# Designs tried in a protein design chat: VH-VL binders against Peptidoglycan synthesis regulatory protein ReoY 2 (reoY2). Part 2

Target 1, 183 residues: Peptidoglycan synthesis regulatory protein ReoY 2 (reoY2), of Halalkalibacterium halodurans (q9k656)
Amino acid sequence: MGKWVSVAEKRQFLKWFLTQQLKRKDAKRILEYLLQHYHLLEQVMFTEEIRGRERTLVISTLQSDEPGFAFYLYRRKIEDPIRALGELQANPADPIYLILHFHGKAQNHQYLQMLDSESREYIKRFKQFQAYKEETDSLIEAVLIENEKKMLLQQIDEALDLKDERRFKDLVKKLQELDRRSS

## First folded at step 1 (VH-VL)

Design a6 (framework fv_acasunlimab_arm2)
Fold by ESMFold2-Fast, scan of step 1:
Structure a6 (fold): chain C 183 residues (1-183), chain A 122 residues (1-122), chain B 110 residues (1-110)
Amino acid sequence: as target 1 above (183 residues)
Amino acid sequence: EVQLVESGGGLVQPGRSLRLSCTASGFTFSDYAMSWVRQAPGKGLEWVGYIYSGGSTYYAASVKGRFTISRDDSKSIAYLQMNSLKTEDTAVYYCTRAHYYGSGEYRYMDVWGQGTLVTVSS
Amino acid sequence: DIVMTQSPSSLSASVGDRVTITCQASQDISNYLAWYQQKPGKAPKRLIYDASNLETGVPSRFSASGSGTDYTFTISSLQPEDIATYYCQQYDNLPSYGLTFGGGTKVEIK
């Protein structure tokens, strides 16, 4: 169900990715090796989840909060890029799953189009969650403004009943400021 | 020799659809990305969108959601499907071949077709 | 989007004159810039790529230079057949950011 991705498309994206500063500079050697070997690029699949039984390569840019490098092989974790490169050289016919962490990844259409179906769904859900959180925060603000307005109106009525001219003028100023903020 | 030939242009009313074709010859079509560039009468060049060899597409903001680029590698043809046409879409539409220059990062349009005129008017 | 500001928008010069056109990018484009020539009624033809490299078969009177955000295109000795509109184009970064052309410079002989 994944998208068909040509070697040319993978090469183009990885060349761009190499223009970014990587947390682990020696991880560049692995990407350069993949770019130099057509048959290995054919085996590369972009994903967002670590595959427990397949080779999964994780590389992060300096701006990412993720670890700079990890290579997962048969549920074992390798943190040395040079050792990982040796494994790729020894087993060139096996699939390679690649996870890239970089700034703006969720908005990068070229990257998203290269992802498998499960990874695309994860990104979609993440975007929906972010949108929902922003909507919820906006609704909370609107409710707080409405509640403050109700309290100010009640306090204005009380000031009028008590004939407290000073308090009345102060509360009206606060109500006008609140109306300006909400419009 | 390497050649691109556009077809399908013509007069169309606002709100309607039109499909352009770009027939390639003289090179391995499936190895290249293809792009569409347009030029309104008397105006400058404007990139419309492109399609990578694997089928991934990208569009200029002005046409996103209305235009669709596709390709048929077996026939060496690229297509531009234009929906919800507006008078401001009136232009000569060029089909171009995008080349991956040595480093793999640099894309430049090395082969252009002759262009096909699309006039959107009532 | 990366904005390409091209100047002048038009110019008139005599045969044999040196003509200079400039192109300024809104951000550093690392020499990922091409120059195109478009003669009346024809499709554009690329003359220069990677800011300074001349296409095979293009006359040596055409040249270009620049780096970062500032780029220049020069015709050392203008010929009648050089009457055309010239465009710069950046191709830096991902396709999602789009390809951007300069506004063009119309070159005429007086």
Scores: ipSAE 0.000, ipTM 0.424, lowest interface PAE 19.1, mean pLDDT 80

Design a7 (framework fv_acasunlimab_arm2)
Fold by ESMFold2-Fast, scan of step 1:
Structure a7 (fold): chain C 183 residues (1-183), chain A 122 residues (1-122), chain B 110 residues (1-110)
Amino acid sequence: as target 1 above (183 residues)
Amino acid sequence: EVQLVESGGGLVQPGRSLRLSCTASGFTFSDYAMSWVRQAPGKGLEWVGYIYSGGSTYYAASVKGRFTISRDDSKSIAYLQMNSLKTEDTAVYYCARDLTYKYSSGWSFDYWGQGTLVTVSS
Amino acid sequence: DIVMTQSPSSLSASVGDRVTITCQASQDISNYLAWYQQKPGKAPKRLIYDASNLETGVPSRFSASGSGTDYTFTISSLQPEDIATYYCQQYDNLPGYSFTFGGGTKVEIK
């Protein structure tokens, strides 16, 4: 009853994900195993939250600050990918929740479309927060640029009053560079 | 300083409804699951249900279908909506901070509210 | 549901005594067990998590051990402020099973 994601879509994304550098190289074996077994890949659901009653795999690329690997099972945390693979093989019909951490995931359309509804709302909120932060940072930068421009204009006026041609030319170059950066 | 404060308890007739609130402060509420635990007068502790940071809910068999847990992360409040109340639901209701995936620690209740008494009687 | 059997249901001891409480789970809970202290009229306070880890700020006289289905909680030298009811709780949250607490142990001073 929730969002339907085809095995082909999951396979395509995971093949791309495996082209990235993983923090834990042995976690690659689990993803390769899932790709080779249709029945397990059918049970994979993409999510952003650890599930207390369901199996949750967390795998991260080198660019992420998150742990490289963790497998959560009934509130237990397994940090050895080989042990985790053994559990997946023992219970092939049970759901597998997969959390992937990688650069740009909040803006990755393909990844976002595969997330469950709870995770989609969380990412939407996160993207809104990032947009607000970027807007605020841009306003601060604009004020700092305007202040520097005002100082340069004052110094240019002083150079003209003193008939300092060399200083005038240097200050004009700085002002031109600042104007270029202000867009 | 982590604080949890329950409110909304009181006297209610069997078959009626009551909503409890748990207001949290001193931590990033959205990063934690929240649980409700109750204790009948003179009895032991009984887990009621929990809600994960993403919104997924789970309930004890005794309350499933009658109780609903929800949360408002913008206000740092967790709710327990209790419908079709029975005399057996009479208890002090505690909210407790449950697991977080952001820190390595035991996944049990590290902070509890003071509790709010719910009396279901005719 | 996993059943937690806690014993004894109550005990009386003198200040300075070693007090031991046990919890037995109906199945292996892999050390996912916490111990709580509840003083009269107050909310429970977690003392121990993951079977043997002492919560920060909790006095060192409290300790716990165990594995599989058998778990033990100990107060090495009972103090007057330790009068409370103590509960174990499993959080090995398996499909179809709920979190369960032991029945509690009321600790009183003689």
Scores: ipSAE 0.000, ipTM 0.485, lowest interface PAE 14.6, mean pLDDT 82

Design a8 (from a1 with heavy chain A96T D98E Y99S G100I S101F S103R Y104V L105Y E106P P107G F108M Y110V; framework fv_acasunlimab_arm2)
Fold by ESMFold2-Fast, scan of step 1:
Formats: C-alpha cells, sequence, structure tokens
Structure a8 (fold): chain C 183 residues (1-183), chain A 121 residues (1-121), chain B 110 residues (1-110)
C-alpha cells in the first residue's frame, strides 16, 4: 500500500536532493527529467525496498556507503542512467519506486513522511534502536546538526556573493535557531 | 580559552603598505566570519571590513580599493593588507569574531587586544 | 548608508544613578543592534546583542530595549567600574554587509 503524497511535496524534496553531491553525476539527469514531467512525478513512490516487478530507481549521495546508481526492472539490474532514462520515457504510466541514500535520512522528517507505510515502519524501528544508545544517538545528532549548519553556511555564502539581502537574513535566522537548539 | 591576537602594527610612511595578522585559538575558526575594526586616537570605533567563512569580503567606503581582507583557515589566521596608507589610517586595529555562530546572536563577541598602526612621515 | 546617531555624547552621574543612552538609526534595522562597553586602554566588550539580550556574565543592572529605528541602553544603578565609553552598533546594512557604530557616549562619575 502506498501513502498519498502530493506532487508538490515530491518536487520540493527532489529539488533539495539535487543540491547534494551525487556519487553518479549522470544520475542527476534522471531526477531532472522527473522534475520536468508532472505525470511521471505522480507515479513516483518513495521506498526503502527494491520491488520485484515494479521499476526501482536507486540514487545515492557521495557520502553514502550505498551504490551510487542502480535501476531495477523485474529481474534485471541496469547501471547506466541513460539507459534507465530511456525505459522511464517508454513507460510513463507505470509506477516508479525511488530509493534515495543520503546522510541523515533516518532523521529527515520530510523524507520519512513520503515513505510508503512498510518503509516508514522500518525506519521507525531503526530510530527506536538508535535512541536506546544515548551516546551513539548524541553523536548522530551532533553530526546532523553540523551537516545542516554547513549547508546553511554554504547557502549564506552564496547569498553574500550575490548580495541577496532577504535570503541572507532568512538563512541567518535559521542558523541562529539551529545553534540555539544545539546548546 | 577563546582568543584573538593581532600582530604586524607599527610606524609606516604615507603611501606605503603594511600587513596585519590575527591569530585565533580556542574555537573552530572556519565557522566564523571575521571583522576588522579600527579606532583613531581619542576617537570612536569604525568598521573596516568583513570576511565570511567562504571568502566573501566587504569593505567600508573609506578603505575600499586600498585594503584587502583574507583568511587561512588551516592556520586559523585572518589578514588585513593595507595599501596606499594615509595619515587618516592611523589607529588601533582590532580583529573581531562575528558571533552569528555558536550560542550567541550576531555582533562582535570576541575582540583582540588591538595593534597600533601609525602612518606618519 | 545607515547612520547611527547616539546621544548624549557624554554624561556625568553619581554612583547609584540611573543612566540612559539612546541610539537612532537612519532606517529600520530590525532589532539587529549590539551595545559595547570600552574602558580606557582596553578593547570593547559586547554587553547586549539583538537589541535586548544580555551577554552571559554581564551584570543585570545593564539592560536595553527598542525596535525599528529607536534603541535605548540603561544602567539602573551606576557603579564606579561602569566608567567607560559605550557604543551602539547596527549589523543590518546589506547588501554590502556594512556595519556602523554610533559616535559613543562617555560615562563619567561626578
Amino acid sequence: as target 1 above (183 residues)
Amino acid sequence: EVQLVESGGGLVQPGRSLRLSCTASGFTFSDYAMSWVRQAPGKGLEWVGYIYSGGSTYYAASVKGRFTISRDDSKSIAYLQMNSLKTEDTAVYYCTRESIFGRVYPGMDVWGQGTLVTVSS
Amino acid sequence: DIVMTQSPSSLSASVGDRVTITCQASQDISNYLAWYQQKPGKAPKRLIYDASNLETGVPSRFSASGSGTDYTFTISSLQPEDIATYYCQQYDNLPSYGLTFGGGTKVEIK
């Protein structure tokens, strides 16, 4: 069973994901194609499990220890993003299952909300296990806060370079709130 | 122990150059923006310039085109390169840390002791 | 661009007096204002940030308030160690990210 997720929510998350460094640069073209085609985004479902008969697209960021790209179709594994893109274009009405690997996904609220119920339950159990290890959970939280801070610092630097006053002030407020919560 | 130490000040003749250094210790230098502020003898504080962690720089109109701020995060040092010095540049120069990072809001929360620059013939 | 007008330029008061300093910005600075204390021969020390927040370790007799273009700094009961020059500073001057200090207020004991 799938969870109902709006196309706008999927689009917002994928745009953010594309700001990350991917292990496979050519996999970016597939995500860009999905973002440009509303009807395909309607077919996208976020999951944590490779499906047996449905199309399953796996894309990983540089920091992930998972494979950078894989496209599963029935029993076949396709490792060429261009070939995978061709298959998506040929069958636009069929479901597309999307697995994204990136640092901190177990604590990413937006991502967790988009997962199917089966995958959401798995992540919930994983988070509960991590919570039992106070020391490990504290280290994970610290790393996640530092990663978010680094992202905000990068965006603030861009706003300063472009002299974008409104964006700079908004980002600074977000950084201050993050720092306050980490205290 | 969070500390900023300026060095490089001294007597210099008009039209010449001088480079100031600011060595930071006790915090993650690369997380902070750094500013230079000066104070002429018996006068008020005047902001000189600012460098963000990514290298973006901004300058007061009075020094723009003559002064350059840079940083070396691997050594935790900020620099102020002063060219075409004028007698009006005579001041104590302070290195400051912008408090936007950590548990405090924007503003200059850590200051060095200052280094005197005298521009005279 | 943004001009910070600080008043008075100097004042003399007795120990225990309430001292008030004002700072006016030429345009709305959205609470992005700090107050600094500078004792003779020393570097400035930040006392207040974001217009009204007291820095850790600073005595509670120091306080500040304000919004928009009008800001006030108060010492509720002046002590001898409070003799210093006080400066306001805005940090809302973008896109150049320019920072502007007030002219300073010299506080002396009668």
Scores: ipSAE 0.000, ipTM 0.433, lowest interface PAE 19.9, mean pLDDT 80

Design a9 (framework fv_acasunlimab_arm2)
Fold by ESMFold2-Fast, scan of step 1:
Structure a9 (fold): chain C 183 residues (1-183), chain A 122 residues (1-122), chain B 110 residues (1-110)
Amino acid sequence: as target 1 above (183 residues)
Amino acid sequence: EVQLVESGGGLVQPGRSLRLSCTASGFTFSDYAMSWVRQAPGKGLEWVGYIYSGGSTYYAASVKGRFTISRDDSKSIAYLQMNSLKTEDTAVYYCARSPRYEYGSSYAFDIWGQGTLVTVSS
Amino acid sequence: DIVMTQSPSSLSASVGDRVTITCQASQDISYYLAWYQQKPGKAPKRLIYDASNLETGVPSRFSASGSGTDYTFTISSLQPEDIATYYCQQYDNLPSYGLTFGGGTKVEIK
C-alpha cells in the first residue's frame, strides 16, 4: 500500500531526479513543467504499474534498462514527450501517474515512501482544489512563462531560417534564463 | 507512417547536372528542416547541405557554389540540384529529417530515406 | 570545421561481449552529438542524440556518454543483429559551422 506524500517531498525528489542523465532529454520539459505548477504536482502519484484508463507517464534514466519515455492514456501509447506535454497542459485537473526508472530504485527509501495507493486519490483531488484557490497567481504565472517559451522556440526557428546567428544566441539565452527562473 | 523517398539518381558524365527529389509523407513537412547526406562507395557518411523550414540553406564546403537545395512545402518535396558534377560526387545520396528544437535535438537526423545512387563517370 | 576522430575503424567481438566505440571532437561540442547504426545496404538509423539520450524503441543494451571533446558509445551485450557500421555526428548548434560525421566503426562478430 501507498502513503500520502506532500507536494514539497515530490518537488524535492523530482529536482534530484532531474540531475540524473535521462534517456530522453526532452522528457525533462515535462518534469520541469510539473515543477513549475504546484497544482499539477498535487495530482502526481508515483506508481509501479501502468494505469490503463489513467494518464501514466514513464521516464527512465540512462542507467535503467527500461524505455526512456512513454505516455499511456486509455490504452494508447504516446512516445513523443512534446505530445504528452500538450495533453498534460490541456487537462490539468486529471491525475498523473509517474513511473520513474533509475539505478537503485528498490533501495531508495525516499522514492518508495512516495508510492501512492488509489485510496489516497480523493484526498489529493480535494487538496488540489483547495491549493488551486491559493495558487491561482502561481498557475497564471506558469502559463505565461510557458507561452513565452513557446514564442521563443518559434522565434528561434525563425532566426535559424534567416541565418541570424546573433538573434539565435540571444533567444537561446532568454530561453535558458526562463528555465532558471522556473527552477 | 513517416517516410522519405529519394528519386532522380543515375549515371551522369562529369561536368553535367542532375536533380534529386525527396518526397515526404506521414508528417507535417513544413515543420521540419531537411538535409542531404551522401556516402561514397565503401566510405563514410558526409553531410552535403541543410534547408530550414523557412527556406534558408547551408552547404558543406565541398559542394558550396555547385549544389543548391530547395523545397516545395505544398508538395512535401525537397530538392538537391547538383551542377558541375565531379567523379568524387559519386555516392548514395540520402534525404534526412531534422526535428525542430522543441521536438528534441535540432540537427540530429531522426528519419532517413532509402537513398538514391548517383554515379559520375564517363 | 570540426573534425571528428572515431576509433577503432573496425572491431570483431563475440556475441555477449561489451563493445566500446569512441569519438573525439577537435573542439568542445557541448553534448551536441548523435550516434547512428547503418546495416549493409540500408540507410543509417539514429540510436542516440544529445550525447546520451536513447531513441525511442532502441534496445537498452545501447548507451552513450561523454562531454566536451570526448564521447563514448557502448553495446553492453553484443547481439548478432548489431552487426553494422556505427557513426557519431556532431551538431554544435548551427549548420553554418558544418555538420560532421566520424569515420565510422565496422562491428563484426567472430
Scores: ipSAE 0.000, ipTM 0.435, lowest interface PAE 21.1, mean pLDDT 80

Design f1 (framework fv_faricimab_arm2)
Fold by ESMFold2-Fast, scan of step 1:
Structure f1 (fold): chain C 183 residues (1-183), chain A 124 residues (1-124), chain B 108 residues (1-108)
Amino acid sequence: as target 1 above (183 residues)
Amino acid sequence: QVQLVQSGAEVKKPGASVKVSCKASGYTFTGYYMHWVRQAPGQGLEWMGWINPNSGGTNYAQKFQGRVTMTRDTSISTAYMELSRLRSDDTAVYYCARDRYSSGWYEVGYFDYWGQGTMVTVSS
Amino acid sequence: SYVLTQPPSVSVAPGQTARITCGGNNIGSKSVHWYQQKPGQAPVLVVYDDSDRPSGIPERFSGSNSGNTATLTISRVEAGDEADYYCQVWDSSSDHYVFGGGTKLTVL
């Protein structure tokens, strides 16, 4: 299920987006055309997936690692923004899926609220796996620190048994440093 | 410590199938995509496909579509790559590699950890 | 299909700077990753997302990516840097990863 997004909300966001530096400056003309035509902006749906059977427009800012521009139409890829604009003008009644790439997108509340339901579900899953990954990585690091402490404690016991004063002091120093690192 | 441990070398005849395993440890197995990459002797790296260990979903390179099958067993944190109808030009070292997300929220990224590789020799 | 082009080999003297290029149509719009592979070993990630380094990779390794060329730069080259180097991108148009042909770095 998609979410209804007003033309005014889409217009406000795209005006903000156009204040950013685009990787492909000529892609600006497409967004300006959409802003000037209410009927086309009504057809715009924000998404994170390239749609094989629909028109999908991809535009990226300079700070994004994604491609600067691409227009996908039923297995065809158009890389020239002006040619893409011609295709949009020829078929004004068909849906237009818009993928925007920019820095901080994952934390941009306004953008996230405009995404279709499939994209929202994907983002929820992605964030869940990122959280699992970070939590698991932290637990693994904690286990490695505990193993190092156990080894140091065993070596400290050996130094005590062997009456090795210098080694004992060195190992205690290492244990103290590891304790500081773990807290 | 993240580690990917692969099964041992195999020698197969043309027409046979081979199934290579990749056992993951040191991280949440279902949290990262797993890729398979091969390398023929003296040649470069060739991407074969990926599996999502959480869903079992896969994406195969067109060249291998119909001959490759990627699966996983979450109970033992192991991924598998099976290549059928082997030809002599399938002789290669096969690697598994973990996909770590890049700067975006997509399920694709870069390969931060690799298995040690499994040599598969196909000869008559 | 998208193609990445690397020189087959690059030679450099110890202590000098090696530059390994990766050519691709509009590659500057993609994120480029670099792998080091020593004989008989699995590849090791040395640079990701054009210019970032994993923990444990020396600062001597750096990357850049603009236009049609990405470059892996290794400063103050050591004998231990001898290896094959591969660039890699995700090609969203075809939904697959593409590797360059590899570059053998020789330290003479």
Scores: ipSAE 0.000, ipTM 0.458, lowest interface PAE 15.5, mean pLDDT 82

Design f10 (framework fv_faricimab_arm2)
Fold by ESMFold2-Fast, scan of step 1:
Structure f10 (fold): chain C 183 residues (1-183), chain A 125 residues (1-125), chain B 108 residues (1-108)
Amino acid sequence: as target 1 above (183 residues)
Amino acid sequence: QVQLVQSGAEVKKPGASVKVSCKASGYTFTGYYMHWVRQAPGQGLEWMGWINPNSGGTNYAQKFQGRVTMTRDTSISTAYMELSRLRSDDTAVYYCARGHYDILTGYSEYYFDYWGQGTMVTVSS
Amino acid sequence: SYVLTQPPSVSVAPGQTARITCGGNNIGSKSVHWYQQKPGQAPVLVVYDDSDRPSGIPERFSGSNSGNTATLTISRVEAGDEADYYCQVWDSSSDHYVFGGGTKLTVL
């Protein structure tokens, strides 16, 4: 019932996560503390939802739009990492739910493998939405580039008809710039 | 404005001791650790140790154990570094530098944000 | 004891990007700090905690740290950036502060 995650797997991922730039640099101390204490790492569970009954740590990298640090316990929100660390030390046997926000999370196989089934469903939905948005944005951009290119080519033809060397050279430069933007 | 002002240059004979001072201003002296870092002519930076101005506690690099002593006087916000049994290879510029340590968690901010101007110590016979 | 390795020198033309590396075993698990030192002057902190800048340091200075290599990147290099650059970490096993050997940046 559910996937078991070894302390070694959690340690490997958190060591990698600590190489990223955190929004709240002082949150690094909590993660370092967890890495130094096997019994606490045993209690760490990766999730995507805040849990009202259990301790939930939220830590975000600079690339994320999410808050840099938050600690939730019994519907309380603690924004001081040092105070949160005190709570972890007071109750070392209780579960610690960890939400990490970072660039590329939906495509990070190691992270996704550590999530429970409920969190995995949320990420799958987010990934599907992101893929759809990326495809739609790409199509719109391609159409706009093609339309601008057609307009420039028409203007170049007009400049040639008028034997306007200055305008021809300016338009060719604009076309070259557009080609660079498309590739 | 944070300032660390060190004592003037010293010339010592081999076997002697030197005591360098570092006067801090512009911040709460007891709130930050004071580190000592040296640099031999044309060489790189070498960490020597730190003192907690609040407790007087110290931590020295292994290379200097038994030869270095770090102290402070909180009434004048001044830290001291004394190096004994001087050798010619102790010729260097000695810097004091400010760091931070979190007593509750035991973790430091591991960088030096403000530095003294340096004190040249020359050991020659 | 933990050792940080830097190239002795790096040369770059004005306006180009300089990259100064700091090699260390699993350095990506540590916080790396960078100092600039001009002749006859005390070191100045330019990047701390891998990628943060102190107030007053231009945005041209940036840092990264992953795996076995940390990098100080100076974009749009100016003549005034010519200096020695030192990386630095804290080694938890010895409670020792370790500096790299330094890299002389020549703008040229």
Scores: ipSAE 0.000, ipTM 0.442, lowest interface PAE 18.9, mean pLDDT 81

Design f11 (framework fv_faricimab_arm2)
Fold by ESMFold2-Fast, scan of step 1:
Structure f11 (fold): chain C 183 residues (1-183), chain A 123 residues (1-123), chain B 108 residues (1-108)
Amino acid sequence: as target 1 above (183 residues)
Amino acid sequence: QVQLVQSGAEVKKPGASVKVSCKASGYTFTDYYMHWVRQAPGQGLEWMGWINPNSGGTNYAQKFQGRVTMTRDTSISTAYMELSRLRSDDTAVYYCARELGYSYGKESYFDYWGQGTMVTVSS
Amino acid sequence: SYVLTQPPSVSVAPGQTARITCGGNNIGSKSVHWYQQKPGQAPVLVVYDDSDRPSGIPERFSGSNSGNTATLTISRVEAGDEADYYCQVWDSSSDHYVFGGGTKLTVL
């Protein structure tokens, strides 16, 4: 369960991750900053979905097909790692969701154990969704749309479980719009 | 069924503080931002700020900086808005509202509102 | 700070089409949401993301947003549509939500 992940385990994994070649070399500074600040690292949660209202940091290795860097903050996307670092320094008390993309991630048991149960289930759904996804001309837009669709599908399942008809209808409409734009 | 139920009407003297509550039910309280909006008699809607019920993080409109405080209690799914150093022009109906927004390239909106709490500031 | 401008009142005859405007600098690049408020009641979402309708809102309600003006259009107006209407946007530069001043729709 991700709630039992110690700061020491997070440090060990991030130190290993930093031995890999990152697509954006300047993103290394952010991870190094987190490693140097215990209280920030306590706030770090490993996830596989972009959290639109939370701080979500996306960092990818050179071997990954995913974008090299993105920082999402309350529906805003920051692509400059130095600017993102400034935001982390300004607001140290807020949670930090971290998405790491690297070769063999889905089979990396250490990484998967750092995810909460929802994120682990999300990865299974992501693999199934990827099998049916069609490509678009804009790779970065396609990735963002894909992640938004995965997030919406997860939220639709949750709305069904909660029997929230209004939320379900709103989410389905948003998913249909994304499907129209991505095709 | 989503419901936001607010505390009852308040009458306060100038200089006092008021704390309005908003109890949420029918959804996971920590999954949605909660906003506070006020409306003076015969006037329009005025946004005051938001709270993230999961983290406790807040963002206040510049006009209310320094005298508004938004908090929450996750154990009872309740959000609070406290306004201090009340003036007669703070007389208004105060609303809580839930934020919803999940579309790429689109912005969030308020899908459910509380019934409102009338706060009257008079001598 | 970002400002939204609405006409204070609009009058329309029953069965006609009402148009309520919401002006803002480059508002077409933002998503506009519309709320209906009847006397003594809380606001109700009638249009979101420029043109989408929540469940339970009749198709007579529609929206558009382009350039510097967003518009709420109510076709085949009924007496029950008489209310105050507010537009709303999120201003990403300040992380603030902004409401228009409101428009009183009178059905005469």
Scores: ipSAE 0.000, ipTM 0.472, lowest interface PAE 12.7, mean pLDDT 82

Design f12 (from f1 with heavy chain R100F Y101R S102G S103Y G104S W105G V108P G109N Y110W Y113P; framework fv_faricimab_arm2)
Fold by ESMFold2-Fast, scan of step 1:
Parts: C-alpha cells; sequence; structure tokens
Structure f12 (fold): chain C 183 residues (1-183), chain A 124 residues (1-124), chain B 108 residues (1-108)
C-alpha cells in the first residue's frame, strides 16, 4: 500500500529523472518500460529503504555517489538491469519499490512528497543527523582555531624572551590572520 | 501543506479581459490536473475546464470555448485562467481546484483542495 | 449533456437525520462526490467515490449511490452543518465535470 501517488505524478517525475544522465545506461530501459506500461506504474512506490522481501530497484545518476544500479528481491541482489527487467515482466502485479539517487535529492520537494511514510521518517532523521554533524564539525573547527591561537601566543612569548624581533613580527602576523579567519 | 492561493478581486468593464492566477504549493504541481470552476452570485457551481500542468493540454466546457484560455508556468507552480470579452453575466467567484487523484483519463475525479476564490465583477 | 438533479432545499431539526438526493440517469454506474459550501467560503469535499470520507470529516457524513439516485446522509445534524451541498460526477463520454444544482440544508 503506502502513500497514495497518482500514476500521472509518477510518470511526470520519471520523465524528468530520465533527462539526467544515469551511471548505468542500460538501467534507462527499465524506467522507459515502466513509463510505457500503466499497470506497472500503478505498482511503483517511491522509497528510501531497500525492502528485501519486496522488489526494490535502485537507480543512480552520474552526479550521485551511490552505485548505478541494483535490484533486490527476497534479500538477493541482482546487478544486471536486463535480468531485473525480465523479472518485472514476469510478475507485473507485484509491488515495485523504487529508490532514485540524484544530486540535490534531499532538497527536492517534488521527490520527497512522493515517498512512503517510512521514507519520510528516514529523511527526517537524516536531516536531524546532518544538522548535528554540521554543528559538531563547527565545534571541532572552533577548538582547532583556539588551540592554534594558544600555541602562537606561547611562541610569541618565547620570541620576546629571546629578543628575536623577526620571529616576533612573523608570529604576530600569523595570529592576526588567524583572528580574521575565526571571526 | 497542500495549498492553492489565488490572485485578488478584479473589477472589469464589459468587453475587457481578466486573468486569474492560482499558485500551488506542497505537492508536485505537474502531477495533477488543475480545474477552474465558477459560481455566479446566488447560483451553483459551474465547471469551466481543466489544464494538464505537465503537457499544457487543456479541455474547456463548450460554453466557454473561444473565450477562455488556461495556461501554466511550471517554474513557479502557477496556473492561469484568462476570460476574454467579458459580459455582465460573467460576474462570479472563480475557483481553481486540484484533481485529487491525478487524471488518468478514466478514473473518477474529485476536487481537493480548492483555492480561496477570486471575485470578478463585470459592470458597466 | 449529463444532468444532475438535487432538491433546492432540505430542512431538518438538530439531532435528526438529513438526506440529500442527487438524481441522474444510471448514476449508480458513476462515482459521486459531495461538497459542502458555507456562505463566503470555498467548497469542501465531504464524501468521495460514493461513500468514502476524507480525513477530518465526521462519520456522521455518509453516502450511497445506486440506480438513478445518489444520497448524502448526515446523521445527528448540528447547526454547523447548515450549508449548501453539491453532488458532482465526471461524464466520461464528454470528458465534462457535472455539478448538481445544489441543496440548501437548513437546521431549524
Amino acid sequence: as target 1 above (183 residues)
Amino acid sequence: QVQLVQSGAEVKKPGASVKVSCKASGYTFTGYYMHWVRQAPGQGLEWMGWINPNSGGTNYAQKFQGRVTMTRDTSISTAYMELSRLRSDDTAVYYCARDFRGYSGYEPNWFDPWGQGTMVTVSS
Amino acid sequence: SYVLTQPPSVSVAPGQTARITCGGNNIGSKSVHWYQQKPGQAPVLVVYDDSDRPSGIPERFSGSNSGNTATLTISRVEAGDEADYYCQVWDSSSDHYVFGGGTKLTVL
């Protein structure tokens, strides 16, 4: 079952997706087959999680870091798009879960609204994780800058004690640059 | 939230044209047909036509053929309905409404959500 | 052209059951949808596909459709149910959307 999505909405999104360059060109044949067969599009559900018990197609564009193609069925992984197409043709009434990977997916409102409820929960958690990671990365950078300042201040004190005017001027310049970067 | 927001009220003289806008948000604009329905003061609902935002294809009620033009701009998720050669009996509230199921050519269609309506007054 | 016929008005006392009919030739072979419209407001879908309710619509609203008559039934009517009600079908032969003339429900 899952969330209701019209065949027209699925068709429109897949037409747009096919304007992108796929990592596996032979995977294009599967999407074209779905677009040309109304009864199969009715069975398509957009998702973000691999469903080992159900048929799950994974297709990626060149700009994605994900694998170009995979087909999962009963916890088995099939990497040949032609073999996957044969399975879809043999079992047209069974549900088809589709995972699409493309650049900007997390910010693509149209795609996100077609996802099932489980996938929307996954994405909510993913966004929370990204926010946490971004905050953590910012804190790490702040600590590194503070440590560098502390070290430079110690070295400046040493240069003053040694009456090394050249080193003192170089270190003060580095400290000023670091202060500008930390602002 | 799925929402349709229409342009504001218009006052026109007979013979003029009016163009009403309907901005969609919260769903895939090109996945659903958009309908236009009007209602004259104290009268019932009257279907005017639909536009397929994906293809730009339209279907108009016979009564409005030759006077109505429905268009869309997919870049801003907005549908338009322009009615020309206005008459006093064109005074009505004009609504846009989404085809809830998405049009497959044979599925039963109902309208949800509806825009808030745009009052168009045609007076001499 | 296909035509839907509704009574112009129906009166009911609070707590009673209101029945609003929608007549059409062989309408039982079509899917009927119902809209509620309060003064100055846009219509709101209350029943679709003959008998299904959208989320948020009270179970007091129900529908049926057979033969030449579809019916919207509102049980335990409240003052807030006072509105105009419209039935609607899609006529596949003409690809036209047809509304009934509307029924004003008055809660006395």
Scores: ipSAE 0.000, ipTM 0.430, lowest interface PAE 22.4, mean pLDDT 82

